VHH binders against B3 domain-containing protein At5g26805. Designs and how they scored, part 12

Target 1, 156 residues: B3 domain-containing protein At5g26805, of Arabidopsis thaliana (Mouse-ear cress) (q3e922)
Amino acid sequence: MIKSLFYTFLQTKHQEESNNSRDPNYPLFPQEIEIRPIAYFPWEIIKTLTTDEIISKFQLPMEKIRDTMLRHASEEDIYRTKFMSCETNILVKDLDTNTIHQGKLWKHPCENNFALRESWIEEFVKRRRLVVGMVVGMYWDFEACMFCFSVLDGRQ
Key: E = the ipSAE of ESMFold2; O = the ipSAE of OpenDDE; V2 = 0.75 times the mean of E and O plus 0.25 times the DockQ between their complexes.

## First folded at step 4 (VHH)

Design t4 (framework vhh_ozoralizumab_d1)
Fold by ESMFold2-Fast, scan of step 4:
Structure t4 (fold): chain B 156 residues (1-156), chain A 120 residues (1-120)
Amino acid sequence: as target 1 above (156 residues)
Amino acid sequence: EVQLVESGGGLVQPGGSLRLSCAASGFTFSSYAMGWVRQAPGKGLEWVSSISGSGGYTKYPDSVKGRFTISRDNAKNTLYLQMNSLRPEDTAVYYCAKDLYPWGSTFDYRGQGTLVTVSS
């Protein structure tokens, strides 16, 4: 499953030159050509960071794990993952720094939830100085068998 | 004011390479996705590549995938497009474009463009 994004060219060269005083947040309708939806980002998880992600954990619903890490898993592997009570070692690549970090994926024993807890705080929140209001994305790389992470919006 | 200034275009033979640059100013460069769009003679605008604000994610249409590489230097407010294995159908004016968002979806500004001609 790929999350698709729409590309629209909102200002032509003439419109840009004519509207130097206009707020960039209020774009004009395209007059030349609208580029139809062609691009996608494979972000299965996009979060605006809250206090919980900064001080506690990065929570992942079971369905996101099922559609990513476990999409091609056998019935036996799925059973083991579902009934595991301990943390599982995974890799998370920080695409912004081109570094790979060990994560510990915790499965809640009674809820359909996974989380990255202390490893997320240490390896991402503290290392990258992440703050509330930042937008981050994660996707599963089926070839590398690891999560890929990027800060999509570092503004606050 | 947002300013995007492209450079690096020129005449190249089929199979050759060119590197385009775009100098950006007037906005917080790292906070926005950037891209390249081209317009061939007598044709409409075609999306060529996109890169997220952090540089962590890139995307290409099949027409250039494996041949073109987009990159950015956020410390220098500069966007690049490395074009390899150029074909006559790559002949176009190439525009640097700024997105409304860090993750890419809608371009709101473009530069004046730089002409790339692939001919023998």
Scores: ipSAE 0.000, ipTM 0.200, lowest interface PAE 15.3, mean pLDDT 75

Design t6 (framework vhh_ozoralizumab_d1)
Fold by ESMFold2-Fast, scan of step 4:
Structure t6 (fold): chain B 156 residues (1-156), chain A 120 residues (1-120)
Amino acid sequence: as target 1 above (156 residues)
Amino acid sequence: EVQLVESGGGLVQPGGSLRLSCAASGFTFSSYAMSWVRQAPGKGLEWVSAISGSGGYTKYPDSVKGRFTISRDNAKNTLYLQMNSLRPEDTAVYYCAKDTGYWGSEFDYRGQGTLVTVSS
């Protein structure tokens, strides 16, 4: 199994070889988010829910995890997620209900994808009664060090 | 310029021991997880051991657990692999590998390797 995990990591590295541009000193408080008018702000992640999001998991784009988690995650947390198949705790604020929920960030062993699985189903799908076709948004709050969530379309 | 230079390989009899070293330069060594990976003749790469930048976490596959110990000396920018109870199936070229520090990718650099042969 460890040999398979290692092979998967090699594939993941190769798939991302064309775009290893990241800034480890990414600003904690990016002023451009607050002072620049942005057409689709605040929503950095916008997703139309499919059966997979309702039944299984909410996938997070690699670039958003890269930009947010590298700034705040400890080296030990990164290591734990990569090699120990452990989930990393993150907070997600539901802006519609003004409540904060614990998410567990998971990495796919054979893909360069991250997701919220059981915690997303329990804390968001079931609690909010989300259905296929709804449009949801997320953005990262650098001050609070958590994701912010809202339903953008499909629910009045 | 990132450089990783392995040493310590050689011929050893079954049941013997070897200690591999990797001298690192060109990056802040203590800020990155490091791994040992190996390639046996005619086989693909196999992960052997990993250690976090602080040395607080180590991990091994079942094939070497209890026999191999990874360690690091951040003051000397050196990674080590202590190999005990060596078996013929441990015969391989051993590579020192630098983690990218990126979620979802394992390595962005490997050294030239050092050959370990376990034979009577």
Scores: ipSAE 0.000, ipTM 0.264, lowest interface PAE 10.6, mean pLDDT 75

Design t7 (framework vhh_ozoralizumab_d1)
Fold by ESMFold2-Fast, scan of step 4:
Structure t7 (fold): chain B 156 residues (1-156), chain A 121 residues (1-121)
Amino acid sequence: as target 1 above (156 residues)
Amino acid sequence: EVQLVESGGGLVQPGGSLRLSCAASGFTFSSYAMSWVRQAPGKGLEWVSAISGSGGYTKYPDSVKGRFTISRDNAKNTLYLQMNSLRPEDTAVYYCARDEPYWGTSEFDYRGQGTLVTVSS
């Protein structure tokens, strides 16, 4: 018997997240001092909408999906989303209108990106008449097992 | 420790068949989706098949669809790749790879040492 070679090709997501690098070309000081009011809790994702969010997709960071929806997803749902180009159904509550909408979560086959595509355009962009420059927020509700959405710019 | 050991590679003529095996140890095999990936000389890694932990779902790129079949035996902790109608462009080192759980990507956290498949006349 020859001892099997142990090999790790890619760093695990945990290992990547634990790696801290410093680039001396990046400034250490913010150009402006921002005081975030307590009203920014509970927002995990805050975006200023660009043209891409208005005409194409709302990207969700991999780490937010992994730590929320995917922790409780079935093996089959993960597999279908990852390899079969199938969209996974998720719920998104619009806190401003108090309505719940079906989102379809898509995973880019070659990139570490999740997105809501046509469901975001139909259920949020068109319904709410969202435009470039608006600020929106999302967070995951662990009790309801859904995302919660609100328009932050101009909202009370 | 996680270990993946491939076997079954070799030299075959175009149109021939090979069956690759991957012996897995050090983890709960049935809890992980598994993939085969290959690397042709001077090229990057190319995904060639995936199978869910239960074996209920399989996926292939168009380049091998209908020619390759992935399967698994969870009782034996073994992954297989049946390769039929082999073409010269299938020449590559074939790696058994464990999918990162809950990642939702094509990323792998472990792969084996590989087994060489050469398709030539």
Scores: ipSAE 0.006, ipTM 0.271, lowest interface PAE 10.1, mean pLDDT 76

Design t8 (from t1 with A98K E101W W103S S104G G105E E106F; framework vhh_ozoralizumab_d1)
Fold by ESMFold2-Fast, scan of step 4:
Structure t8 (fold): chain B 156 residues (1-156), chain A 119 residues (1-119)
Amino acid sequence: as target 1 above (156 residues)
Amino acid sequence: EVQLVESGGGLVQPGGSLRLSCAASGFTFSSYAMGWVRQAPGKGLEWVSSISGSGGYTKYPDSVKGRFTISRDNAKNTLYLQMNSLRPEDTAVYYCAKDTWYSGEFDYRGQGTLVTVSS
């Protein structure tokens, strides 16, 4: 979910005129409606970019990495990424430009964090001129064995 | 071979100012976020400031915000830290750091320059 739209319960004109006050907390209508301005499938990761993504890194949840790329990675790559804080080479396809870019997947040695760092800044932030407030999506392509990336909502 | 060489440290009185410099070589300087981290005697590393590769974004912890200013000159491959209103608790070895946005998230650091704030 990128956005949620909240609807407030409103009494009918008749109810207001009769001064027949219904409990304002009585949920006759949804108080929150999720709007999907962007197609959710196939996106596993959807982010609104903040300063941290523009300057430093694109954080990836460990569960997404474990259940996608690392399940099919070599034993050497798994060992180096998980236990030695080494970067794992991955490919990331930019679906908007139809180009493939080198990524370096990193894990903090003491924390449960995965990220694309410098390669994300060079190959995506600078190349695509990404700015704070843009919405981007990423998913793993099992056939091609690479991540796929797209800008879902831009401010340019 | 990545090299970071800090300079500008020294002894200064409380309330004084110092300007630190870091000469970088061995990598494309403008392509990396850079920062400063410090280590006070007997303590761990503390993140001091970060700046994006372009210089368009900067970040500071509350402990130095409003007193310290990070900047860079990409044509000279040099990183700077302007330190104003210095306090005794700012006494530390200051390190220039490559590919960092926060302390503990850097690829390389230099040998450091000592800043002593004492009367």
Scores: ipSAE 0.000, ipTM 0.181, lowest interface PAE 13.7, mean pLDDT 75

Design t9 (framework vhh_ozoralizumab_d1)
Fold by ESMFold2-Fast, scan of step 4:
Structure t9 (fold): chain B 156 residues (1-156), chain A 122 residues (1-122)
Amino acid sequence: as target 1 above (156 residues)
Amino acid sequence: EVQLVESGGGLVQPGGSLRLSCAASGFTFSSYAMGWVRQAPGKGLEWVSSISGSGGYTKYPDSVKGRFTISRDNAKNTLYLQMNSLRPEDTAVYYCARESSDWYSDTAFDIRGQGTLVTVSS
């Protein structure tokens, strides 16, 4: 009989330490310039901010990383990221202030998402005074090779 | 009809070896990552090994690394687990499992087989 199994894999501390033996700077950026057609809406990620985004992290769903930064990666390379600790530097342009900010994108082994953590809190939450309930958007700019950010709707 | 059928379990002495096989049918085998999980008596499920769809990438927890080898033959739709230097603590029911195609979910496996018992004793 067909049986679905919902199982969350937890790595051992030793597995995490073993993964640290690999280059932590896995290149997530495309090396080739892509031309995108003009989209009706540019926003690939739209979030209503919760407490987690205000005090901890901004998660970028793996699907959006796959379709943007890893779009030319093989299925094999994508699968390998499941077991990697990854820390990579990215740029995020704040379209509302016309400023560019450094971010660190973190991937913990067996988490399904990449996340901006302290750089998101310092460069976006604190700088922009973001609060729960605000709606924000992000998209990947293929020519500039960076994420673009804007506040789409705010309570105050 | 999706099926995973394990074989090769049995009784073995400490330090011995066993090779488990899993015959897959009803889906495109090479398109899925596969794995082995086990359940020791009175314990929860423990991940044993994973292998990518191509077979080019394998991963193991430290508890079995260097002793167990996962492999696959995509032409024969068969997954294998070679177990060497077996220990009493390896006693468990071993399940062949297909990884969820939705890699972005919190689920690791969507289908598993019936299981095969491995007893390390004597």
Scores: ipSAE 0.172, ipTM 0.616, lowest interface PAE 3.9, mean pLDDT 79

Design u2 (from e1 with D56G S57Y Y103T E104R; framework vhh_sonelokimab_d1)
Fold by ESMFold2-Fast, scan of step 4:
Structure u2 (fold): chain B 156 residues (1-156), chain A 122 residues (1-122)
Amino acid sequence: as target 1 above (156 residues)
Amino acid sequence: DVQLVESGGGLVQPGGSLRLSCAASGFTFSSYAVGWFRQAPGKEREFIGAISGSGGYTYYAVSEKGRFTISRDNSKNTLYLQMNSLRPEDTAVYYCAADTYVTRWTSDYDYWGQGTLVTVSS
């Protein structure tokens, strides 16, 4: 049931195109951001990796899930997800390697964050040899219905 | 334990400049993204900008043609905000905040300072 909630709120390309009028309920990325060269990419999450990300999990805050995967969900349903445990299969595209990886997104009850756990460690930390202090970015691709990932600092 | 302490606020004339500092203690500063927010009387807290732990990446909210610059010195556990060409509408309490990632959203930040008042008036 919890898993079905996510799939029900993810719109098809057709439905998303017809519902553009709901965009003002969620922040538009360029609206309040002064774009410098580094902000050409539509990064919704930029994170400096700590030991927790290297050995345990990559946390996605509830507001970023709201703005991305749940952008077209009702405010009542979004509120309910704050207090639910859930798991959902997602795809994450590594833009640096041009590869797509499967992951599981987990949420703990009474916490305001979702997390990628074992799939993040295996498919990103170990595969890319990520270390503490690296800066990574992530955004949601509504057309492909997946997250897009890149290493922002650690590149030349 | 964990502390963020802002300083450098005060009265400044329109067109003037001010540099704010935020001294961090009680955590590994270089592993955290840090940002600046402000709140004018009767308004919500507004995002100004944030900088990644390494200092390699910065995010700015709408500023008037690059008037504000964020920087950090990890050797001193200090975050800075350089404000130039100040206007009366910049009058607010300025807050620093820390989180594991760069974000514009107040609810995402785990640690907050007490704020420093900046008044722009002739």
Scores: ipSAE 0.000, ipTM 0.159, lowest interface PAE 14.2, mean pLDDT 73

Design u3 (from e1 with D99E E104T T106S S107D D108E; framework vhh_sonelokimab_d1)
Fold by ESMFold2-Fast, scan of step 4:
Structure u3 (fold): chain B 156 residues (1-156), chain A 122 residues (1-122)
Amino acid sequence: as target 1 above (156 residues)
Amino acid sequence: DVQLVESGGGLVQPGGSLRLSCAASGFTFSSYAVGWFRQAPGKEREFIGAISGSGDSTYYAVSEKGRFTISRDNSKNTLYLQMNSLRPEDTAVYYCAAETYVYTWSDEYDYWGQGTLVTVSS
């Protein structure tokens, strides 16, 4: 739902800037045109992929997890997860392919770091043939309770 | 049955050292992170530090870093807390803790010891 809201916002902004009535010959929904979102929204995490993301893991700092999955968790629950080791099943939707993939979110036993490890490599790096230099985004969908993923810039 | 038993507490003078032990039983000790907490009279429970199941990673509360050292011996199912340069404000009941469910977002620690009292006074 975040993507739909973003496209609606873009059209309203454009219309406000032009301050002109829509040209009768300008199609409301142009043929063979795909509207892309503006960079940095809704993306809570934007990464340019390095060797570490291609061969090892997609690291998520605890602050990103706290502001997403754990936004409504108590401070005691957050503190507890920082202390204890945890490997949690999560869902990640690939918005580019419209497919949902099961991930395992690994928590460093004693640090404020989370990562997607083997599941990221198998379900995203290998499946999508991701390479160093690509720009990817992730955000948390609070309604669906899953992460959403897209490739934002696929140039090498 | 899961059990944690702390020992090594006692009376110590300011500037002294003390080593606490926590004997664990009833679970696969080496598979879980374990840690130390303390609670002084009339205060909330305070985190001291934790150590990963393998022992390769340690995490300390910033206020205790440098004076306290956490270690473990997985062959003996024992967790240790080495306390150096003790101060009167370190007076508290010290607890060890473990969680057995690594794949769940539980709202409570599953296992706590009964505690061992440390008194720092002249």
Scores: ipSAE 0.005, ipTM 0.158, lowest interface PAE 11.7, mean pLDDT 71

Design u4 (from e1 with D56G Y101S E104K T106G S107E; framework vhh_sonelokimab_d1)
Fold by ESMFold2-Fast, scan of step 4:
Structure u4 (fold): chain B 156 residues (1-156), chain A 122 residues (1-122)
Amino acid sequence: as target 1 above (156 residues)
Amino acid sequence: DVQLVESGGGLVQPGGSLRLSCAASGFTFSSYAVGWFRQAPGKEREFIGAISGSGGSTYYAVSEKGRFTISRDNSKNTLYLQMNSLRPEDTAVYYCAADTSVYKWGEDYDYWGQGTLVTVSS
């Protein structure tokens, strides 16, 4: 769980900063040369959810799709993905639940945008009970050939 | 009454540049995918590239994506092809085409212009 680890880490640091350390329920971590918060890397798409994402669609700008999903694709695969008239099946891994879900990537007829529509609402909004104001991230995993998703900041 | 009229062709030296225009009338230009094709003497017509109705999406044939740029101005109902680093083998009649679909590549387009000749020669 990348989200769980991120929040646990923040609580431990807050504890150390407030009391100059020591709560047995929040053990001290050894000093690390590099700390890699998930909120800063590898996220290529970070969104604060609005009403549109909760009731309609998760928009992916063509630039983000081109720079992530399509970077290593063949010219034919790039064209098929960009100019399909119907939805394309893609996989989206929910890093928070360690589950993989089928998404349907839709290309807007007149705009330079892709979106996940009904599959996003069913497999992510409803399943995860997402609400307006949550911050979510996505990135493309070139090895697994799928998107990876996590809730970066949310109220539960 | 759909019309597409190409212009801007002519004689150009190797290494030069040229911009072609295609003026569209008789339809809602912004709702149509449009593209550029060319046909050299004695050869088959070949696809150069296409641009979506909104202008937000473009696709180029692999051989041309570094030298040619397609753009459109929906307020002027005009499609453009900017051609750079021209070579003698770019000599051809250049056609603009429009399709009722929002995206179209390498297939039959619904409407075609009459073409404009580009000659690249010293």
Scores: ipSAE 0.000, ipTM 0.082, lowest interface PAE 19.3, mean pLDDT 71

Design u5 (from d8 with D30S Y31S E32G S34R E105R; framework vhh_5j56_2; at its last look DockQ between E and O 0.08; V2 from the best seeds 0.00; counts 0 for: pae O 7.8 > 2, framework grips, unsure alone 60.4 < 65, placed apart)
Fold by ESMFold2, look of step 5:
Structure u5 (fold): chain B 156 residues (1-156), chain A 123 residues (1-123)
Amino acid sequence: as target 1 above (156 residues)
Amino acid sequence: QVQLVESGGGLVQPGGSLRLSCVASGFTFSSGSRYAIGWFRQAPGKEREGLSSISGSYGGSTSYSDSVKGRFTISRDNAKNTVYLQMNSLKPEDTAVYYCAADTRYWSGEDYWGQGTQVTVSS
């Protein structure tokens, strides 16, 4: 949409104007406006990492998995997943490093959460040096059939 | 409040059959509502295992685990508010306490569980 592109241009211009407040002569030069689409906040799952997640496993609430990876699943498949023991192979793309990692989501019938276990400690906590208090985000990419992961706030 | 009561367990020889019943109260089976009732079992020293489920929202859609597919059949009688598990070709490894459970909240919290009924397949 043409309005969406115009919004993006104005957003870039406002950022540039903030950067140029110190130099009155800077606006006399030709200005370059970066054309970017409006950034949407894609994160469907946002977590502040806890001690247990650094030591053991990354927990994903059932409601979040239902509303992301299984969003288009039939009601039959939702109930099959819920009432049976559940293990499924997944891919997780680390957007910060542009790498793809294999993982396995686990759920037992008596559990209220899925857990990402096989890859979480080695492929994320250790590889990325994750610590308590970092904020991470995930969303499900339906075209690529994988989760996408990023560290959203890495300061301690 | 939802309650579930299982019945129909007992002793049966290998190759025999039993039919379990799960009578629900505190909600009424109706088409188009989001609910499902599942059958589970737990043998001594083993983890609870999901066996079969039936939902109300698609004319009674059913699911089965590979361990019981072809031998067990889930069904329901809406007039009696009851779900059945017909178990055929029973084996000693089917010996367990059998439970039914209901989800009336579309996977949004704790389920309702029955007290269990013992099934023993022996001799």
Scores: ipSAE 0.316, ipTM 0.675, lowest interface PAE 2.6, mean pLDDT 78
Fold by OpenDDE, look of step 5:
Structure u5 (fold): chain B 156 residues (1-156), chain A 123 residues (1-123)
Amino acid sequence: as target 1 above (156 residues)
Amino acid sequence: QVQLVESGGGLVQPGGSLRLSCVASGFTFSSGSRYAIGWFRQAPGKEREGLSSISGSYGGSTSYSDSVKGRFTISRDNAKNTVYLQMNSLKPEDTAVYYCAADTRYWSGEDYWGQGTQVTVSS
């Protein structure tokens, strides 16, 4: 049986005790679960990069996040994303360069998408010389518990 | 047409309490569980902030932001089709326009917002 990470709003006792009450964000917590093998379909997310994404943050549709890292979340937990800003640390593997990068997914309640922040500009836009109009792909690797990233069109 | 109407805002001194109400029309809280309703606030020059939510499930799963946890309590009255936000130990930084919102993604696929009610905490 394959082990993977399930992301939930439920905290462990230790996490609850260590929680900083000053954090305005509602964190997502990874938990290890055993899952049945899932069919592998690459490039669940295919996007043409916009100006905003090149200068600020990469947008990940809520539906894609729900169907991947939040796949086992309850409806109640999903509803929380509407009312609570949420964030979680993730790993992103650049398949083109075979490198792994730490990033943070953040979602504002009033926005429909998650945003990859902090590492996006330095580790992807600048490092990979991404420009507007390039087509990029991402998918969630359930076994490795990380996003996989590649430039699909417009490779420099 | 779904409509949300907030009330209960006003001026209060630091340490005081207010109870906000959000009356929903166009759908009933008891008719289904595939919704959540909650509260936002927006202070001048700041982004809108989510504060609390309650699910439409029988258990009424609740959530709170860290900024209001322990001070604010969300509750629901299905008979009145109303959600409440009890706000205790109010601080000046709680001054904002408070909005009620409904997430009905699994019912109507749409979000609904109230007009907002002003809450001012000042000595």
Scores: ipSAE 0.602, ipTM 0.854, lowest interface PAE 0.7, mean pLDDT 88
Fold by ESMFold2-Fast, scan of step 4:
Structure u5 (fold): chain B 156 residues (1-156), chain A 123 residues (1-123)
Amino acid sequence: as target 1 above (156 residues)
Amino acid sequence: QVQLVESGGGLVQPGGSLRLSCVASGFTFSSGSRYAIGWFRQAPGKEREGLSSISGSYGGSTSYSDSVKGRFTISRDNAKNTVYLQMNSLKPEDTAVYYCAADTRYWSGEDYWGQGTQVTVSS
């Protein structure tokens, strides 16, 4: 009985292996649920590109990077990036071209600011011919362990 | 409140050594909370750069920037609540103000910074 008290809330490996999830039928009729376009609200970062993003860097919100690093990076890599401004390798998938690119994540040593610098300029600005006024989106994909990028409005 | 005080700077000849100290108050290194302490430097007209870090969780992992690897060693004394930076084989390009900083909230809050200590390497 003691074991039942503590393990009632835990899924066993056997239940996982049987593909018997705790919520297998929710939503009940998936095919009747409209799939939202990628250009909708799943974007964690939406930017209208300025001169700084075209010639220098793509700044990332500290909170999003912290959550990403805490989940996927070693403690050594976390504090190496945070305290020594060492560039950390991250992957960024361009959803528009279906290609994956190597990003280098940098942190300002004195400020809670993170950015992709030269890797952003070479792999995204130059490759995609991005210009001031374009609207771009980025979000973290927890399953793929990478950022996902798209141009949301290529005019303006 | 958390406060950091650096000491041990001074004038030294090329090839010499110095040991910097960073004394923390308002925070204990023997705490069960995850933390890290980093050493930084800033020379006139240059950006502040990180040099070395030591973490309080998982056995005190240490890291070093390529510019100081093999010459500088970070260590701590929990009884004195102090982090040290042992600097060997000093070069003129090591001339800078040296700072320590602490993350006491496992990257969830503000970093605490010391006021700095001047190191000058000159013949």
Scores: ipSAE 0.276, ipTM 0.631, lowest interface PAE 3.0, mean pLDDT 77
ESMFold2 (binder alone), look of step 5: mean pLDDT 77; pTM 0.792
ESMFold2, look of step 6: ipSAE 0.115; ipTM 0.555
ESMFold2 (binder alone), look of step 6: mean pLDDT 77; pTM 0.792
OpenDDE, look of step 6: ipSAE 0.019; ipTM 0.265

Design v2 (from e1 with Y101W W105G T106S; framework vhh_sonelokimab_d1)
Fold by ESMFold2-Fast, scan of step 4:
Structure v2 (fold): chain B 156 residues (1-156), chain A 122 residues (1-122)
Amino acid sequence: as target 1 above (156 residues)
Amino acid sequence: DVQLVESGGGLVQPGGSLRLSCAASGFTFSSYAVGWFRQAPGKEREFIGAISGSGDSTYYAVSEKGRFTISRDNSKNTLYLQMNSLRPEDTAVYYCAADTWVYEGSSDYDYWGQGTLVTVSS
């Protein structure tokens, strides 16, 4: 979802440039073109839940956002994430239940990190009855343009 | 009530300098990216630059790099624009704006100030 905001910006910038300008969101490198690699453990974020994740937020470091949602974004668009001050809608698919949930991605105004806050607590912690010590994974699905979530340890 | 109030505009000679201020109230200033725009008579509104909530990151329109510097003081809820080497073509009404996400090409900012006139003339 946040990617769609940067895509909108890329369109605006392209519209102001000459018709010879290349959209930086269309990569030329083979590894950037392949969206669904045949990889074991596709998890870009693996986290052992602490009290903070259970009562407050699921924190996403900027490097993980850069490597996932913003992987194909320009350096300029990545830099512009520093100006994001409020919540942005994103989608998160729970692979264990095969359901899609609307999340709100919050940018910390004074730090280089992102978080899922109230929506994470309601749609994941409470719904899935998550507890401290569980191991969860998350990865970005470039085709669906959403995060995918699963409990990796703590399952029967 | 949310307010943004610009000040510091006036008449200045070519080659001179001015510092504009924007006083913010009614919202958590440090949580918002804020920026400067200008509009000259008969022209479209032009983006000048933006600064992140923390003040750690700045972004400028290419044409304004080197002459204009944006800064903020979150303890005073104030945004600044330092303008150096002013030219007659810098004559415009200068506006501050606050948004959840500030960048070139944003069409609709959350909050706008009333503007302050800068005239560069002999």
Scores: ipSAE 0.006, ipTM 0.232, lowest interface PAE 11.3, mean pLDDT 73

